# VH-VL binders against Putative transcriptional regulatory protein rrnAC0199: the designs that were tried, part 8

Target 1, 159 residues: Putative transcriptional regulatory protein rrnAC0199, of Haloarcula marismortui (q5v5e2)
Amino acid sequence: MDERIDPDELLAAVGFDADESVLTRRQAEVLALREHDIRQSDIGELLGTSRANISSIERNARENVEKARQTVAFANTLTAPVCVDIEAGTDIYDIPPTVYAACDEAGVEVNYGSSNLLQLIDDAVDGAIQQDTVQVPLRIDVTNDGVVHVRGQSAERTE

## First folded at step 23 (VH-VL; from y1 with heavy chain R104K, light chain K30R)

Design z2
Fold by ESMFold2, fold request of step 24:
Structure z2 (fold): chain C 159 residues (1-159), chain A 121 residues (1-121), chain B 107 residues (1-107)
Amino acid sequence: as target 1 above (159 residues)
Amino acid sequence: EVQLVESGGGVVQPGRSLRLSCSASGFTFSRYAMSWVRQAPGKGLEWVAYINYKGSFTYYPDSVKGRFTISRDNSKNTLFLQMDSLRPEDTGVYFCARWYTSGKYEYFDYWGQGTPVTVSS
Amino acid sequence: DIQMTQSPSSLSASVGDRVTITCRASQSIRSWLNWYQQTPGKAPKLLIYKASSLESGVPSRFSGSGSGTDYTFTISSLQPEDIATYYCQQYWLFPYTFGQGTKLQIT
């Protein structure tokens, strides 16, 4: 293992504070060391634990990062001034005019042109577009900063 | 070096079909949206077909919708334009063009030399 | 479809003259407009993107301005190599449309 790399120095350099993060300090240490190409077995030796435990910690850390990213995106869309629902079966070429009209009504400038908007939909929801039609219901939200978020919609289920 | 080379143009009678192709090299073809742009003799430019980088959606102006079909084969770095039910007003030079996009900045950054199409009886 | 109307359709000017070409959109295009130069016998070339941004390697005598529906392209001091047809192009909504072109000649 390369003893030149100190996880406490790595975390201090980015100002990590476990009380302000969804990551535990151990999870942050593992991610920081992995970013510097240190193998899991070497991280285990450095941190006094097994490689298998490091693998579990890394998996959980990356899952937490992804959930946090999704949570922030969701929270931002709850307060978005522009929310457009698109039904399945909609002709995709009708979507940009609809979104831009809603943005104009709300006084919001969008950061995406028509081709970019359709590409965002195609990229964000697998299988959303086939043969020029929308395949699943979509929600398109535009923030005050002009950022566009696209998600598929499903009915909430309760028991 | 980015290169786009069109082929398949020629002289055909009204009502017939042509298939144009565009061979792309010098860039990752599958990362770019592509278009066909035509220019009638002595006239301006007209956008006639668009296809996104995946080939999952296309767009056509009303002047060619239902008659022209754009397609791509990303494994062969080739763009196609199938032109059916050709009319004399479809006569012109047909350019293959790459559509660059970066946020709100979008434009045609590379063009082929064009292939001539003549539709006359 | 957003109609782009260029003026004038042709223009003759002398070397050193200031040349101005205008482009009017049938609705606001929010400065989502490009200018292309087409030299005779060649494919078009981008000069100005997003109404006013100069493409890399384009001489500083070229400039663009405008907003909403009205846009202007300017050559501050015309040079012999500027003989070409110039096109504006909007990319706000499909179909992306070009102006009809302005043929620039030097006399």
Scores: ipSAE 0.491, ipTM 0.735, lowest interface PAE 2.0, mean pLDDT 88
Fold by ESMFold2, fold request of step 24:
Structure z2 (fold): chain C 159 residues (1-159), chain A 121 residues (1-121), chain B 107 residues (1-107)
Amino acid sequence: as target 1 above (159 residues)
Amino acid sequence: EVQLVESGGGVVQPGRSLRLSCSASGFTFSRYAMSWVRQAPGKGLEWVAYINYKGSFTYYPDSVKGRFTISRDNSKNTLFLQMDSLRPEDTGVYFCARWYTSGKYEYFDYWGQGTPVTVSS
Amino acid sequence: DIQMTQSPSSLSASVGDRVTITCRASQSIRSWLNWYQQTPGKAPKLLIYKASSLESGVPSRFSGSGSGTDYTFTISSLQPEDIATYYCQQYWLFPYTFGQGTKLQIT
């Protein structure tokens, strides 16, 4: 039984510190055990609680992880030296040259080639590309490290 | 083992059409962008079509734009090239090629053996 | 379109020689360049990616270098099996373009 998965050892191996995390220690334990395919009922037995409580903890843990990802993305875009707005109706083949020109003006080296940049757009915004044109307005941000983020924009926003 | 097998090449007269197929095996076809690259006799390589892994966008150089159409059927692991209004300068060997991507690293990592196309009267 | 000017168009060398081939882009391609080898009657195969990285299983006598617009491909000690045509290829902007090729022969 000493060869079974131990959540305390999992968290120690990655250096988890609850005081520096959006996750409580319990939330991190549940996520770590789920990553190793341990069922919620078994996690409940291991941690001395009900399956229903484990399910609630897991849901809240995953929500906190997603919020943290969104917070980091937001902070990165606040300091991104390159921001490019792309209007609906734009020919998709004009997007990479536009982004690269903006990056050159700002002295930023982008980490994505043309095909990968278009793929990022296609993956980030469902239905963004049809018949070689952009279907919704887009915002493209490039960080100092050349990382690209793509978001759709609402036509109803003020400017 | 990754394999790409082209078919559908042949001899056709100018102005006619031809459809090439590429059968893929040994990998998850729907995870990879694909291209067609041609080579005229005794000449270099020319990229002629690109399609992303979903088939949601394509790209062509001016030399074939409006005449060639790349498409894919991910359920049958097959890539296609529809070639319309063929010209003698379209003569060559046509290769099916897989486009690998990992961050800033992108390249053709696997190629078929090619299928010959001859356009002559 | 980004034009890739490859030179020389053909080259003869002896077994054991050091061989270099150059590729110049019409604008900076930021080292987003690959090198392919095509032996006669066969499809091309990748040798070097991102200007200088050696593909798995490729002999260490092959190497690449360069930045900006100017790139080189080197065979440190030519072997008989290296007889082929070599192509550079940029992947910075669509359309992706190849150099015209360098045909390598043994004297």
Scores: ipSAE 0.523, ipTM 0.765, lowest interface PAE 2.0, mean pLDDT 88
Fold by OpenDDE, look of step 23:
Structure z2 (fold): chain C 159 residues (1-159), chain A 121 residues (1-121), chain B 107 residues (1-107)
Amino acid sequence: as target 1 above (159 residues)
Amino acid sequence: EVQLVESGGGVVQPGRSLRLSCSASGFTFSRYAMSWVRQAPGKGLEWVAYINYKGSFTYYPDSVKGRFTISRDNSKNTLFLQMDSLRPEDTGVYFCARWYTSGKYEYFDYWGQGTPVTVSS
Amino acid sequence: DIQMTQSPSSLSASVGDRVTITCRASQSIRSWLNWYQQTPGKAPKLLIYKASSLESGVPSRFSGSGSGTDYTFTISSLQPEDIATYYCQQYWLFPYTFGQGTKLQIT
C-alpha cells in the first residue's frame, strides 16, 4: 500500500463536506481510496476494519451516490427547458447536433462539447453506447444553467 | 513524466497497409481518450481518429473513414492505428495525442514526437 | 463540418512587437477553441484552452479572446523563442478541425 495515501488529504482535496453530502465520511473515504485503485483488503487494514465491512461500506456508498444522482436527475427533469429522447439504434454522432438544436430553441447555453456530451452519456448509462450506436433508449435533459442529465428509459416507462 | 512514443511508420506503396502503435507511460492510460493527428509535409494539422477511454466509441473524418481503424489495449498502455488502402495523400507525420477532459475544458495536452508515413509509387 | 479560417497564413515581426492571429469558425463554436504552438520538427504544444484560458507554465505574454465565430490569439511582446507555427482548433462538434496555421518569423 502506498504510504503516501492519506484519506483525509484525499477528501480535503475534493472538498468533501459531510454536512452537505449524502455520504458519510467513512463512505467518502472508502470511495476516494477505491478511486485510487486501493484494494478493499488494504483499505480495511488502513482504516482498522475488515474487508467485509469495507465491501459493505462501498456498496452502500455507491448506492447512495446512485440514489442521489437519480433524485437530482428527476428534479431537474421537472424544470428542465430541454428534453430530448434518443432512440436505440441512433448514431451517437447525431446526438450532439440534436441536443444543441433543442438548446438553441429553448435559449439555453449548453456546457458540453460533443466528446464530453457523448462521454457523459456513456458514463451515465452503462452499456448505452457500443460501436458508435446507442443501445438503449435515452432521455437527455438540459437545465437552464446548461447542465446535462442523462437517463436510460425502460420499456415500461409510459409517458 | 507523461510520454507518448509512436512507432510503425515507413514507406509503402499505394493500396498497402500499415499499423502504427503508440506506447503511453507516466499516466493512467485507461482514463484518457486518445487521438491520432497527422501532418502532411509542409502542411497543417489534421485530426485522423478519436477513441474514448473505454474504447466504446471512435470517430473518423471522411478522409479516412472506412480505411483507418483506431483501437487501444489498456492493459498494455498502447494505442493503435490500422491504416488500410493507403493513398499518397496519407503521407505525413502521425502524432499520438492524449485528449484531456475536465468540465468545459477539453484539449490535447500531450503529444508524441510522431512517426513518418510515406505512401508513394 | 466546421471550417476554421486562420489568418494570416504567415507573418514576420520584430522582437518586442505585438502579434495578433485570428481564427474564424464557419459557425458558432461557443468558445470551444484551443490554440497550439508548434516549433519546427516538434510536436504541437497547448498554449490556450477554451478561447482564453492560459495553460499552466505558458508565459503571460500569450493570450486568447473571442466568442461565437471570431477568436484572437495575441503575443503581447514577441520573443525569439516564439518562432513557430500556431494553430487554432475547435472541439465543439465532430470532426474536430484545425485552422490552416500561422507561420511566425522574427525579422
Scores: ipSAE 0.807, ipTM 0.915, lowest interface PAE 0.6, mean pLDDT 93
Fold by OpenDDE, fold request of step 24:
Structure z2 (fold): chain C 159 residues (1-159), chain A 121 residues (1-121), chain B 107 residues (1-107)
Amino acid sequence: as target 1 above (159 residues)
Amino acid sequence: EVQLVESGGGVVQPGRSLRLSCSASGFTFSRYAMSWVRQAPGKGLEWVAYINYKGSFTYYPDSVKGRFTISRDNSKNTLFLQMDSLRPEDTGVYFCARWYTSGKYEYFDYWGQGTPVTVSS
Amino acid sequence: DIQMTQSPSSLSASVGDRVTITCRASQSIRSWLNWYQQTPGKAPKLLIYKASSLESGVPSRFSGSGSGTDYTFTISSLQPEDIATYYCQQYWLFPYTFGQGTKLQIT
């Protein structure tokens, strides 16, 4: 165990506020420690609980983060001037030009390069990109201030 | 200190294969996208391949697409470039480079010393 | 693909001179441009990122400007150690592309 790592200091450094977060303090602690490459077993020892419990906490924490992200993304779609649907099977090479063209048409400045945009997509939807191909239908929204939001959508979904 | 060390270069005949490696140290390798950039003798720089930090997607220019494969082993802090069906025009020094991103800007901030590849009959 | 046209391909100047290199993109790259320096036998080194931002540790005599399709790299007062080839690079779209380079020598 690295005595130099203090969960309280980690949370303080990033400005964690349990009252303003969908995460519990314990969930935040676990994620913070994991971000510093601390093993679940070591975290369990540090926090006085089992590895299995830490694993469960981490999983739940990550699920909550994902739910929060999707909720925010949805809310932003309500006011986003740019909305691009990407079909499954799309070559990722075609995604940036498509998004940029839509932004240009809407008069929105998008501040994402191609690699960053694709990485954002890949991070936003698990398994979205494999072998340079989109695996699931996606919705890409761009706000007036140029922020990109990505979410998965079912092929049968009609808005 | 960030270090990138290329290896695997050599002299091969056209149609043969080579596998380049890049050993990374001094940073969390798994958090950064990586690229290969090559330079033919007396010529300019040419981007050859891109791989994101997870290895979930890659990019190639048309000049090497279908022949070259970039991959990575994050557990070993190593980047690879498999080069198949080599051509004389593939001759040059091959650099591995770290691609840094802040969300507002991106660039190659660290480069290896390069490994030479010569394709000749 | 976005073509980067760099000019001149080579130039010679004296110590203390102001040196200017230009890079023109075939389409707007929205300042997503970097400048690199490569000394003989060495790997490239980042000097300027996002068209005009100076990389940490790089001397202030180096600068970049421009927008849209036209960009300029400047050395305000050329020094002997600046003998190198300079490259612009766009990262707006894949494939990433470099200018053909400018070989700088000192008379």
Scores: ipSAE 0.809, ipTM 0.911, lowest interface PAE 0.6, mean pLDDT 93

Design z2
Fold by OpenDDE, fold request of step 24:
Structure z2 (fold): chain C 159 residues (1-159), chain A 121 residues (1-121), chain B 107 residues (1-107)
Amino acid sequence: as target 1 above (159 residues)
Amino acid sequence: EVQLVESGGGVVQPGRSLRLSCSASGFTFSRYAMSWVRQAPGKGLEWVAYINYKGSFTYYPDSVKGRFTISRDNSKNTLFLQMDSLRPEDTGVYFCARWYTSGKYEYFDYWGQGTPVTVSS
Amino acid sequence: DIQMTQSPSSLSASVGDRVTITCRASQSIRSWLNWYQQTPGKAPKLLIYKASSLESGVPSRFSGSGSGTDYTFTISSLQPEDIATYYCQQYWLFPYTFGQGTKLQIT
């Protein structure tokens, strides 16, 4: 175990504030240490608790992160001035122009170039892009601040 | 130190194939998108291929689409460019370039020295 | 495709001169533009990103400005080591495209 690792420094470096986070400080510490490839057993030793407890903390932390992500995505969907549906089979070449045109019509400035937009899609929905083609229906929302949110839709799209 | 080293260039006849390689070191290769950019003799720069960090999607200009294939092996820190059905207009120096992104800006921050490709009868 | 029209194609200036290169896009690229320097026999080097941001380690005599379709690259005081070809590059839309280049020489 690297003795130079300090959870407090890790959290400070990323600007963690427990009062502004859905994570507890302990949850944040565990996630920060795991991001640095520290084993659960070593984290347990470092924090003076059992591996089993660290495992539980990590699981709960990750669940909270996912819940937060979904909640934010939902809220943004409700208020986003730009909503673009992308059908399966769409060529990825057509996605950025379509999204940008919708943003222009809505008077929203999007803060992502084409490569970054496509990367967001690829990261948001596993397997969304293959061989330069969209594999599943997608919903792309753009907020007033120009932030892009992507979600997958079922084949039987419900608007 | 970040290094990109191209190889595989040479002289070929029209219609033949070449495979270029780019060996990357000094950074986490698997976290960066990569591109190939070429330069014909005495001419300007032309982007020819893009691949994201996972290799899940690629992009090509019409000038090479259907003939060139960009790929990567992240376990070996290597970028590839398969060039099929080569034409004389494909002649030039081919550069491997790292595409950096912050979400707010993007650019080619590191380039190899290039490998020469000559297509001639 | 977005065409980048760079001008002039070549220019000669004296040491200490102010040099200006322009790049015009066929459509708005929303400042998604970079400037590169290429010396003979070498790979391109990034100088300016996002139209106006100076890359780390690049001398302050280099600058960029512009928005929409029109962009300008400037060398405030030309130095002997600035002999090179300069390129603008848009990354708003695929395919990424470069200007034709400006070959800069010193008289």
Scores: ipSAE 0.807, ipTM 0.913, lowest interface PAE 0.6, mean pLDDT 94
Fold by ESMFold2, fold request of step 24:
Structure z2 (fold): chain C 159 residues (1-159), chain A 121 residues (1-121), chain B 107 residues (1-107)
Amino acid sequence: as target 1 above (159 residues)
Amino acid sequence: EVQLVESGGGVVQPGRSLRLSCSASGFTFSRYAMSWVRQAPGKGLEWVAYINYKGSFTYYPDSVKGRFTISRDNSKNTLFLQMDSLRPEDTGVYFCARWYTSGKYEYFDYWGQGTPVTVSS
Amino acid sequence: DIQMTQSPSSLSASVGDRVTITCRASQSIRSWLNWYQQTPGKAPKLLIYKASSLESGVPSRFSGSGSGTDYTFTISSLQPEDIATYYCQQYWLFPYTFGQGTKLQIT
């Protein structure tokens, strides 16, 4: 294992630049080696540190990647050409037609089928769906690239 | 290897109930939406029940709504279909099917061999 | 509900023939359509997803095309093992629906 995997070559192949990334170079090295199924203990030996330290670095690296994904999603939502508000009490099976109609008017292709869109709502807002109805007001935004973001809304502040 | 095995089919009188089971193996059952699809003798396929991967929502067409209930036990890798108030038109082969989803791409990628249900007086 | 109408309902052709089956949706489904093959006595099998993408391990003689409401499934050179019933299936809106099927026989 030690003889055939070089983290410097892996990072060069993908064009990693620490100055343009939320990842430190060490974090990127660990993620790249893990993508090649190298055990944390072997990464520790390769990089001259403990398995426990590698585990912490990997955890922090994955948290940084997730935060970056959320930041991009937020920025895209702010400029989304399609914004749909869904009231509490709405039948969930009416949501995909509503979203698709708004996307059609805006000339946006949606990346989600009906079942996947409902799953995204169920995952994004805890308790949003009960007995096939929406329990809290929702905002659904669709980017130019067809990516969907769902948020719950506070109905009490609308008035 | 992905395997779906249905059981619980049989011959019953109209108005009675049946419970179908589908045993899943060879994949992480709890990460996939599942469905039941039926086929009447000599006829086409009909989607009759859907359940998402965690069981938080389900779907039924009008033909079975209120009579059929899909459920799952993710700890036992088992899908169920409770069929109440059975009618002769419910006669057919019932397939357990896995629903694959990746972005725009969604389809049934694995099917069981089906279990026959006959509703006849 | 979105109705899926297949044509023809049945078809006979010779080995080596080009076979074409059409599927028309009652409204646009944006190419969100799959094709399945069901050989007699067996479960359906996915052949084509998203109107035109060939599933892994499916012979290249199978293809699909279309958009909007009109979709076509083609077998470029019919083989004896292709005797089956073929179904289109939309997944644009619940309930997801199948065409009524096209039964293919060899002359």
Scores: ipSAE 0.545, ipTM 0.773, lowest interface PAE 1.9, mean pLDDT 88

